# VH-VL binders against p55155r1310to1479, part 1

No score or structure here was measured in a lab: all are predicted.

Target 1, 170 residues: p55155r1310to1479
Amino acid sequence: SVCKVQKNQIRTFDDVLYNTPLTTCYSLIAKDCSEEPTFAVLSKKTEKNSEEMIIKVIRGEQEIVAQLQNEEIRVKVDGKKILSEDYSAHQIERLGESDIVIELPEGEVRFDGYTIKTQLPSYSRKNQLCGLCGNNDDESTNEFYTSDNTETKDIEEFHRSYLLKNEECE
Structure headers, positions and changes below count from the first letter of each chain, unless a header shows other numbers; Kabat numbers aren't used for antibody chains.
F is the ipSAE of ESMFold2-Fast. E and O are both the ipSAE of ESMFold2, at different seeds. Each is the mean of both directions, binder to target and target to binder. V2 is 0.75 times the mean of E and O plus 0.25 times the DockQ between their complexes.
[cut] marks letters that were taken out.

## First folded at step 2 (VH-VL)

Design CO02a
Fold by ESMFold2, look of step 5:
Structure CO02a (fold): chain C 170 residues (1-170), chain A 119 residues (1-119), chain B 112 residues (1-112)
Amino acid sequence: as target 1 above (170 residues)
Amino acid sequence: EVQLVQSGAEVKKPGSSVKVSCKASGGTFSNYAISWVRQAPGQGLEWMGVIIPIFGTANYAQKFQGRVTITADESTSTAYMELSSLRSEDTAVYYCARGKYRGSYFDYWGQGTLVTVSS
Amino acid sequence: NFMLTQPHSVSESPGKTVTISCTRSSGSIASYYVQWYQQRPGSAPTTVIYEDNQRPSGVPDRFSGSIDSSSNSASLTISGLKTEDEADYYCQSYDSSTHWVVFGGGTKLTVL
């Protein structure tokens, strides 16, 4: 299964396409919501009217933040800038100067500054995923589960439930 | 059921190009890695490169960079490998193989395509 | 940049046990999973062991895989050898630094 985020649109793991204008606040894109979570993927816009994004990938105790700067992807792990020759030590692969792949326990995330592709095995984590990418239950319905596990047909309510709003973003 | 079906055998002259196809049937293509592996007569397996169609780019073994092009057509569930500037040592069976992601094992293999480069 | 070294050939009688080694020249064998492929004459390879020690459906339990960190090697063990096991066997691992997939040179198994 793949979830794709770009141009204020999301195509979920269950192949449902909808519009969601991401903001300068982080939104939860995909997360292992089992009793023992192994990863989370979050993103935000660099600024209100930009299509450029910043991603945050949490893997166990590591926090990986990446963004496009000066036409090159820049990576921080736990707040420390990582040079491209050290990417492999952090299970990150460079594909040219503007693309990276971040390994997950059972999949990967690809990011180029404008597009986020999260790939997981098709049978992995069914009904244990949450976030804007949906729950990967092989049901292509318009029903979405909010962050409190309430089923809704209101896409704006679904989006708002995964928005991590604070006083420093909008 | 999942099958990888490759195009038929080719006979080529030195300096020409060959393009081998690999069509997936009965299963998922776009979310998987499709690798190309060759085997010269009496020799071992040699990895050439990989494409992940949903991610849109190919990666190549350094030995083949500049001579190989790997592409995919999601609408037909078909991957292609084109090898240019053929030499006699490129005579081999060319396999496509599917994995769940880069670096995984190959869960399905095509039947192989013999490419013979006549001297 | 590393190599996976296998013996060129191994022979054993039906009903016996054989072990095929796969030694990594640099870096740890445990850095990435090791796979084993069987190739019968005139056929495409098939997977007999993946992720060090897992068997695909349809592969008999007399096939097993293991990792030995002290010798920096992987092993494929086939017990209860049958004539149908006569084939070439390849180990494979992954290296993200320079060459993403590396195969061993292959081992010809002869069942006498």
Scores: ipSAE 0.007, ipTM 0.485, lowest interface PAE 12.6, mean pLDDT 82
Fold by ESMFold2 at other seeds, look of step 5:
Structure CO02a (fold): chain C 170 residues (1-170), chain A 119 residues (1-119), chain B 112 residues (1-112)
Amino acid sequence: as target 1 above (170 residues)
Amino acid sequence: EVQLVQSGAEVKKPGSSVKVSCKASGGTFSNYAISWVRQAPGQGLEWMGVIIPIFGTANYAQKFQGRVTITADESTSTAYMELSSLRSEDTAVYYCARGKYRGSYFDYWGQGTLVTVSS
Amino acid sequence: NFMLTQPHSVSESPGKTVTISCTRSSGSIASYYVQWYQQRPGSAPTTVIYEDNQRPSGVPDRFSGSIDSSSNSASLTISGLKTEDEADYYCQSYDSSTHWVVFGGGTKLTVL
């Protein structure tokens, strides 16, 4: 199962395609919503009309933030900038010139500044995922679950429930 | 403007528990780290634990493991710290503090909540 | 786990310079940012240095922070010492391997 955020579109774990609701506020892309969460993936746009994103991955006890700066991926782990030579110590891998891969307990997140790919095993955490990437229930349906686990057919209510709005972003 | 407002002072008996609240306003809550720090009279700062509300799992200092529970309610932007099996040594001012990530400095502090444990 | 050791107290005259040390017992001081907090009696702490050597807006430039990897320590330096600088000062760091925030024991600065 893959969820892809790219070019103002999201393709969910359940193969549902819709326009990305991303703003300059963080939104929850995917999270382990079991009783013992192991990861969360968040993202925001760098600017209102940009395709460029900032990603935040919360993984167990670490927080990884990455974005492009001057055509290079810049990574902070728990707030400290790290060099590419230190990526492996934090379960981050540089693939080719423009990509990083951030390991998850069961899967990975690939990011290049413009595309987020969250890949999990097909049956991993089935029905226990939440976020804009959906719940991975193997159903291509018009029904969505909000952040409080309420079923809705209103895509805007669905999007809004995962938006982390504050006064400094829009 | 970000503010952290804590619940009022409490007087407790040994063996009981206390639950202190910390309500955030004027900013996002869910993806920030909320720590609890205490300070006994005349003593230094002691970190107790942290939660990132959207992640939902708290981390605790070893000393408090088993006695402290830190939770968050995203819908009300409120974090809670509950300390059980209170002893006189737990008399302290309890602060909540916010950081952008778990290893960051605390950019906002609550006003502090005095918890007095006396028989 | 590691500890951060600070001198218990320091004193200096107005106009002079004081340096407060913060030594890490194990692991490298340089691996994670060090913060410094000032606390006056009856008040919550406030940040005077973050991310090793950065000053928040409103903190005078006579406050500075530094890291010395060879002694495995951080330092807070206050020059042009003023009576209003009299306070307790705490260093703080973090270790992602243990996921713990650690404060130093605190240093009472007296301006005589």
Scores: ipSAE 0.052, ipTM 0.658, lowest interface PAE 6.6, mean pLDDT 85

## First folded at step 4 (VH-VL)

Design s51
Fold by ESMFold2 at other seeds, look of step 6:
Structure s51 (fold): chain C 170 residues (1-170), chain A 119 residues (1-119), chain B 112 residues (1-112)
Amino acid sequence: as target 1 above (170 residues)
Amino acid sequence: EVQLVQSGAEVKKPGSSVKVSCKASGGTFSNYAISWVRQAPGQGLEWMGVIIPIFGTANYAQKFQGRVTITADESTSTAYMELSSLRSEDTAVYYCARGKYRGSYFDYWGQGTLVTVSS
Amino acid sequence: NFMLTQPHSVSESPGKTVTISCTRSSGSIASNYVQWYQQRPGSAPTTVIYEDNQRPSGVPDRFSGSIDSSSNSASLTISGLKTEDEADYYCQSYDSSTHWVVFGGGTKLTVL
């Protein structure tokens, strides 16, 4: 299944579409919330009024950050900018000048600066997913679990629980 | 402003364990890299490991594999380092330090926690 | 798995320039960024140079960093040396193959 973030909207793993509260603060898009996490995907806007995003993917022992800079996708691995010839050594594939795929332990993330597609196999339900992309349980009625794993019908509480506020963003 | 405040000094016997806390305030805690670095008397800085709290899995220096456990509690913005099977060579000041990424510089340091291991 | 080697001590008079070296034992010094930390007695370290040659806000421009690929080393240069610069200085880099942070052994700077 696929979760898509684009134009301030999220289509969850369970095909639920809603407006996102993305800001210049990072939000948790999708994470393996099992007792042994294997990945996390975060995103923020580059600027308050932009649809351009920065993505952060944490997988195993690596932290990957990507964004557009000067019409070209720029990638940092553990804080070091890397060039496209080094992408494959970090399980990253360039599909175009502004389009990459980042491998996950069981799936992938595709990113082009404006759209984030997180694709996980259907059996990933056993991994206890969390984040704004929902829990991937094939049940649309249980998408809104807050970061402390409580069910809510309050969409604002749901969104707020995954927002990482600080003094440097809004 | 970002501030890292560590727990107080401890005196420990050989063979015991110590758990040092590091409470962050004034910024995002969960998506930053929190490292632990120690310094024995008269010696240099020695990196022990790192955690990104929202991810929850720590990475450790080889020397400390099996003896150190680094954890984080997002709800209290507190990271912890526990070192087991203490010996006199573990007498050191233990620092927590924050970086924006695992491989970046440390932009904030805790005040340090002296752990003395003596019988 | 590399080491960063620094001189144990350096000394110089006020107003002069001192350079502290940081030599990487294997692999290229340019493979990852080098950071420099200052530590005064009884205090936590503070960053004076990051990403090879960048200064944090509040660090005077008399502190500069450089990389020399031919000697496989990084250097911290302090010009216009002041007595307040007397401290221990550590270089630091990152080993991307092991995902470990590596510190140099430290250099005691004495201002004469």
Scores: ipSAE 0.465, ipTM 0.833, lowest interface PAE 2.8, mean pLDDT 88
Fold by ESMFold2 at other seeds, look of step 7:
Structure s51 (fold): chain C 170 residues (1-170), chain A 119 residues (1-119), chain B 112 residues (1-112)
Amino acid sequence: as target 1 above (170 residues)
Amino acid sequence: EVQLVQSGAEVKKPGSSVKVSCKASGGTFSNYAISWVRQAPGQGLEWMGVIIPIFGTANYAQKFQGRVTITADESTSTAYMELSSLRSEDTAVYYCARGKYRGSYFDYWGQGTLVTVSS
Amino acid sequence: NFMLTQPHSVSESPGKTVTISCTRSSGSIASNYVQWYQQRPGSAPTTVIYEDNQRPSGVPDRFSGSIDSSSNSASLTISGLKTEDEADYYCQSYDSSTHWVVFGGGTKLTVL
């Protein structure tokens, strides 16, 4: 099962489509919302009118931030820039100058600066995922679950519940 | 304006526990690394552990493993540190501190909470 | 894991330059960024150097940081020393293998 975030739309794990709501504030894309979380994927725009994104992946005890810079993906692990020869030590694979794969405990995230693909096994984490990618429950509906697990028909309320607004963004 | 406001000073007996709060203001709290750092009288800074509230899992310094519990409540933008089995050597000022990432420098510090452990 | 060792105290006259060292016990000092904090009596620490040699807005350029891989140490240098610089100074780094924050023992700077 795949969730795809692109410049104009998101396709969730449950194959629901909607317009991409990303801003310069981080939004929660996908997270293991079980009692023992193993990963979280967040993203934001580099600037208000940009199609480029910054991705943050939290997995276990590491935080990985990546963005396209000067036509190459720049990666930081726990706040420190790492070079591509060190990617494998951090369970990151470079597929080209601008494309990387970040391993998750049971899946992966592929990122090229413009598209985020989160791939998880269909049989794991049923009904325990949260975020803009949905809960992976094999049901496609117009009803969404907010960050406090409240059902809503209002897509804007759903989007706002995963928006992490702070002093550095709008 | 980002501020970290901690709960007030406490006096505790040996063997008890203390729970110190740290309330954040200024945007979302959830995707920041919130650490707890203590300082005994006349001594240096000692890191105790960290939580990233959106992720929900805390990581602890080995010295405090088993005695400290760090939690966060996203709805109130508040982090908590609870230290159990208190002894006199736990007398210290306890700070919360914020960083953008676990490996980042601390960009904001709380005012500190004095915890005094005496019989 | 590793420790960061600082001199316990240093002193110098106004207008002079002081350097405070921070030596890493194992592994390379360059493997993670080093931060420096200033703490006045009765106050919370504040950052004076981050990411080895970067200065936050509002910190005077007479504060500088450097890394010396050959001695496996970081240094905080304060030039043009002023009486308000009298404080405790801590270096700090991060241990990627344990995911722990490590502080140096602190250095008391006295301005005579």
Scores: ipSAE 0.390, ipTM 0.796, lowest interface PAE 3.6, mean pLDDT 88
Fold by ESMFold2, look of step 6:
Structure s51 (fold): chain C 170 residues (1-170), chain A 119 residues (1-119), chain B 112 residues (1-112)
Amino acid sequence: as target 1 above (170 residues)
Amino acid sequence: EVQLVQSGAEVKKPGSSVKVSCKASGGTFSNYAISWVRQAPGQGLEWMGVIIPIFGTANYAQKFQGRVTITADESTSTAYMELSSLRSEDTAVYYCARGKYRGSYFDYWGQGTLVTVSS
Amino acid sequence: NFMLTQPHSVSESPGKTVTISCTRSSGSIASNYVQWYQQRPGSAPTTVIYEDNQRPSGVPDRFSGSIDSSSNSASLTISGLKTEDEADYYCQSYDSSTHWVVFGGGTKLTVL
């Protein structure tokens, strides 16, 4: 199962398509919402009119933030800037000039500054996932689950529930 | 204006537990690192653990593993620290502190909560 | 993991310069950023230096931080010492191997 986030649309784990709601505020893209969360993926736009994104991946004991800067991916792990020779020590792989893979406990996140691909194995965390990428229940339905696990048919309510409005952002 | 406001002082008996709250206002809560730091009378600062509220899984200092539980409620922008099996050496001021990342500096601190453990 | 060692106290006259050291016991001081906090009695700590040598807005430029890899230490330097600088000072770093925050033991600065 793959969730793809781009400038114009999000394709969820359940193959649901909608226009991207991303802003300069962080939104929750995908998270293990079980009783023992193992990962979370967040993202925001770098600027209101930009196609570039910043990604934050939280897994286990580490917090990884990445973005393009001067046509190169720049990575921080727990707030410390990391050089590409140190990526493997943090389960990060450089695939090209501006393309990285961040391992998850179950799956991976690929990021190139413009596209986020979250790939999880089948059967893992089904109905325990939350975020804009949906709950991975293999159903393309008109019903969404908000951050408090409430069912709604209102896509705007769904989007708002994963927006982190408490930042100085729009 | 970013502010962290903690719950009031507590007096506890040995063997009991205490739960201290830390409510954030005027700034970002859910994706920031919220740490708990204590300071015994006349002593230095001691880090206890951290949570990123949106993630929900906390990390703890080894000394407190098994006795401390750190949680967060995003809907109220409030973090909690619960310390169990209290003993007299747990008497301290307990601070919450916010950092942009788990390993970054703390840009804002709560006012502190005095917890007194006495028999 | 590692410890950060600070002198227990330092003292100096107004107008002079004081330096507070923070020595890392194992591994390189440069492997993670060092922060410095000021704490007055009865108050929460406040940041005076972050990321080795950066000052938050509102902190006077007479406060400076530095790293010395050869002595495996960080230093907080306060020039033009004022009576208002009298406080406890803590250094802090991060242990990447354990993912723990590490504080120094603290230094009481007395302005004579």
Scores: ipSAE 0.675, ipTM 0.877, lowest interface PAE 1.5, mean pLDDT 89
Fold by ESMFold2 at other seeds, look of step 9:
Structure s51 (fold): chain C 170 residues (1-170), chain A 119 residues (1-119), chain B 112 residues (1-112)
Amino acid sequence: as target 1 above (170 residues)
Amino acid sequence: EVQLVQSGAEVKKPGSSVKVSCKASGGTFSNYAISWVRQAPGQGLEWMGVIIPIFGTANYAQKFQGRVTITADESTSTAYMELSSLRSEDTAVYYCARGKYRGSYFDYWGQGTLVTVSS
Amino acid sequence: NFMLTQPHSVSESPGKTVTISCTRSSGSIASNYVQWYQQRPGSAPTTVIYEDNQRPSGVPDRFSGSIDSSSNSASLTISGLKTEDEADYYCQSYDSSTHWVVFGGGTKLTVL
């Protein structure tokens, strides 16, 4: 199963399509919300009126941040800039000049600065995922579950529950 | 603007546990790296471990694995460090510190919490 | 994993220049950024240099940081030394192989 984020639109792991405007604050895109989390994917816009995004992937003991800059993906691992020849040492694969794949424990994240694709095996973590990509419960409904696991039909409430808002962003 | 406010000083007996809190305000909490660093009297800084609150899994320095538990509560923007089986050598000031990433510099520090372990 | 070694103490007169070294025991000093913290008695540390040679806002430009790959070390240099600079100074880096934060042992700067 695949979750796709682009142009303020999200298609969830359960094939639910909705519009949600990302902001310059990080939002939780997808996370293993089991008792022993193995990954988290976050994203924000680079600027209020841009469709360009910054992605943060937390996996195991590493924290990976990527952003498109000057038509080239810039990658930091635990705050250190990593050159493309070192990507493989961090389980990152470069596909072309502006496209990368970041390995997850059981899947991957593909990112090109404008589109985030989170791909997980269909059998993995059913009903234990959380974030704007949904919980992967194999339900194609318009019901959403907030960060405190509350069911809602209110898209704004759903989105707001995964927003990491502070005064430094909006 | 950004502040890390820690709980007050503690006096503990050997063999007990202590839990120190660190409340963040004026900035992002959940996706930042929150580290705990201690300093025994007259000694240097010693890193104990780190948590990224939204991820929820902590990483510990080898010396403290098995005795330290670092947790976070996103709803209150508060991180916690619990140290068990206290000994007199655990007498120290315990700091929380925030970094944008696990490997970055600490851009904000808490005021410190003195924990005294005495028999 | 590696250690960062600093001199235990340094002293110098006001107006002079002092340099505090931070030597990495294994692997390259350049494999990750080096930070420097100042700590006055009774206070939490504060950053004086980050990312090898950058100054936070409010840190005077007489503080500078450098990396010397040939000696595998970082240095904090304080020119125009003032009595207010008397403090403990710590270098810090990150071990990418263990994912641990590493501090140097600290250097007590005495301004005579």
Scores: ipSAE 0.615, ipTM 0.867, lowest interface PAE 1.8, mean pLDDT 89

Design s51
Fold by ESMFold2, look of step 9:
Structure s51 (fold): chain C 170 residues (1-170), chain A 119 residues (1-119), chain B 112 residues (1-112)
Amino acid sequence: as target 1 above (170 residues)
Amino acid sequence: EVQLVQSGAEVKKPGSSVKVSCKASGGTFSNYAISWVRQAPGQGLEWMGVIIPIFGTANYAQKFQGRVTITADESTSTAYMELSSLRSEDTAVYYCARGKYRGSYFDYWGQGTLVTVSS
Amino acid sequence: NFMLTQPHSVSESPGKTVTISCTRSSGSIASNYVQWYQQRPGSAPTTVIYEDNQRPSGVPDRFSGSIDSSSNSASLTISGLKTEDEADYYCQSYDSSTHWVVFGGGTKLTVL
């Protein structure tokens, strides 16, 4: 019920570990892919040769973007920078100087600039999740589903299907 | 160059529906906010709603709740706005516009689509 | 929710300076960013100021934006007016409580 992204590795909701380095283009980490989506989590590297990430969380009617700047997490909500004393008004909890927790409708995302932990309850979005964190369908499957919901055994094809590549990044 | 190209002008009868398309090219589509904004003849700009295509759930202005549906197709980089139960006061130019975030400025606009509602 | 109020029209001579106001009806003007758009007849709007006082690439520095908390308003200032500046101008902000985009009513700028 936890997906972890750090150091160019992803451990999926189904406890599958693989290497797929993020780029300076956004990738879809996890999303509610039901008919009525409630959240999406995206991430990219800040720079080509960095382990630091930028996270974007879309939930309900808000967009939250966070990254480390000068060893401090900086947060935008719907494009406006907000101060840490205002985090709670946006269902964001500050855990010390470098950590935040962003509430989801049925879970949370923890982020410290280097690690993304997406935590969902076991009953949340079973078999309706998509993204690099997998679909949370059980440990008996080791197959990946691309963004068009096609099964693949090619991890590079799986990763590319969730990459939002354009001419402005990598 | 980022470009938003909208479908052509339409003439509709009262009580019918219209669906306007907005095709994006030359930039990222899926994680940007695509808004619909209309402008009646001689009037100001009126925001109707927004979608972030990769997310898929739209948010609507209160005035249009229940009459407007905003959707997106990531495979074709196309957003759609459908307005139902048309009235003569819905005669307007309908624009799509792109912003990096829901609350940010619109960095690109479509050319506009004139919808005329006439009995 | 709030409204943004602009004067219906303003006019000024070429080479002079004009300001267009944008007053927020409730809550602070500073609680979110203000954008400004220019629209010429028959054309889609274009951005001339974003995030209160920033200019997109290609917008001349004679366009400036400011916030006045005491009057709860934003202003677009255009110095060195040119006849090409004749257009409608809209301010825009975001209501974070409703998650709606809010436009002002628009101001017709006439350059005499």
Scores: ipSAE 0.677, ipTM 0.880, lowest interface PAE 1.5, mean pLDDT 89
Fold by ESMFold2, look of step 7:
Structure s51 (fold): chain C 170 residues (1-170), chain A 119 residues (1-119), chain B 112 residues (1-112)
Amino acid sequence: as target 1 above (170 residues)
Amino acid sequence: EVQLVQSGAEVKKPGSSVKVSCKASGGTFSNYAISWVRQAPGQGLEWMGVIIPIFGTANYAQKFQGRVTITADESTSTAYMELSSLRSEDTAVYYCARGKYRGSYFDYWGQGTLVTVSS
Amino acid sequence: NFMLTQPHSVSESPGKTVTISCTRSSGSIASNYVQWYQQRPGSAPTTVIYEDNQRPSGVPDRFSGSIDSSSNSASLTISGLKTEDEADYYCQSYDSSTHWVVFGGGTKLTVL
């Protein structure tokens, strides 16, 4: 299963399509919401009117943050900027000047500054995923589950529940 | 305007446990790294562990593995540190501290919580 | 994993320059950033240097940080020493292999 986040559309693991709700505040894109979480993917826009995003991937004991700067992807691991020659030591692959793949415990995240593709096995964490990419339950309905697992048809309520709003953003 | 406000001082018996709280306000909580650092009287700083609240899994210093539990409640913006099997050597001021990343510097510190383990 | 070693104490007169060392026991000091914290008695620590050599807003420019790969150490340098600089100073780094934060033992700075 693949979830794709781009400037004007998100396609969930369950093939649900809707307008991308990202702001300058981080939102939860996808997370293992089991009793023993193994990964989380967050993202925000760099600026209110920008199509560029910042991605934050938490996997086990590491935090990986990436964004475009001066036409190249810049990567931090646990707060330290790393060089592209060191990417493989952190299970990150460079596919071009601005394209990277970040390995997850079960799958991967592809990022180029504008598009986030989270790929997980179809059997992975069935009904235990959460975030804007949905819960991976194979239902393509217009009903959504908020961060407290409340079902809703209100897409704005769904979006708000995964937004990490504070005084510094938006 | 970011503040980390900790629970009050505690006096404990050897063999018991203590749970210290750290409430965040005026800033980001859920996606920041919340660490616990202690300082025994006249001694240096000792890192105990860290949690990123939205992720929910904590990482611990080797010395405290099996005795410390770090948790967070996103709905109240509060982190907790519980230390069990207390002994007199655990008498210390316990700080919570915030960093943007697990490996970054701590940009805000709580006021500290004195835990006294009396014989 | 590694340890960070600092001198136990250092003393210097007002107006002079003091340097506090922070030596890493194994692996390269450059493998991760070094931070420096100041702590006055009864207070929580505050950052004076982060990411090796950066000053937070409000920290005087007479505080500087540096890395010396040949001695595998970091240094905090305080020039134009003032009596208000009297405090404990801690270096701190991160062990990427264990994912632990490591503090130095601390240095008591006395300004006579």
Scores: ipSAE 0.688, ipTM 0.881, lowest interface PAE 1.4, mean pLDDT 89

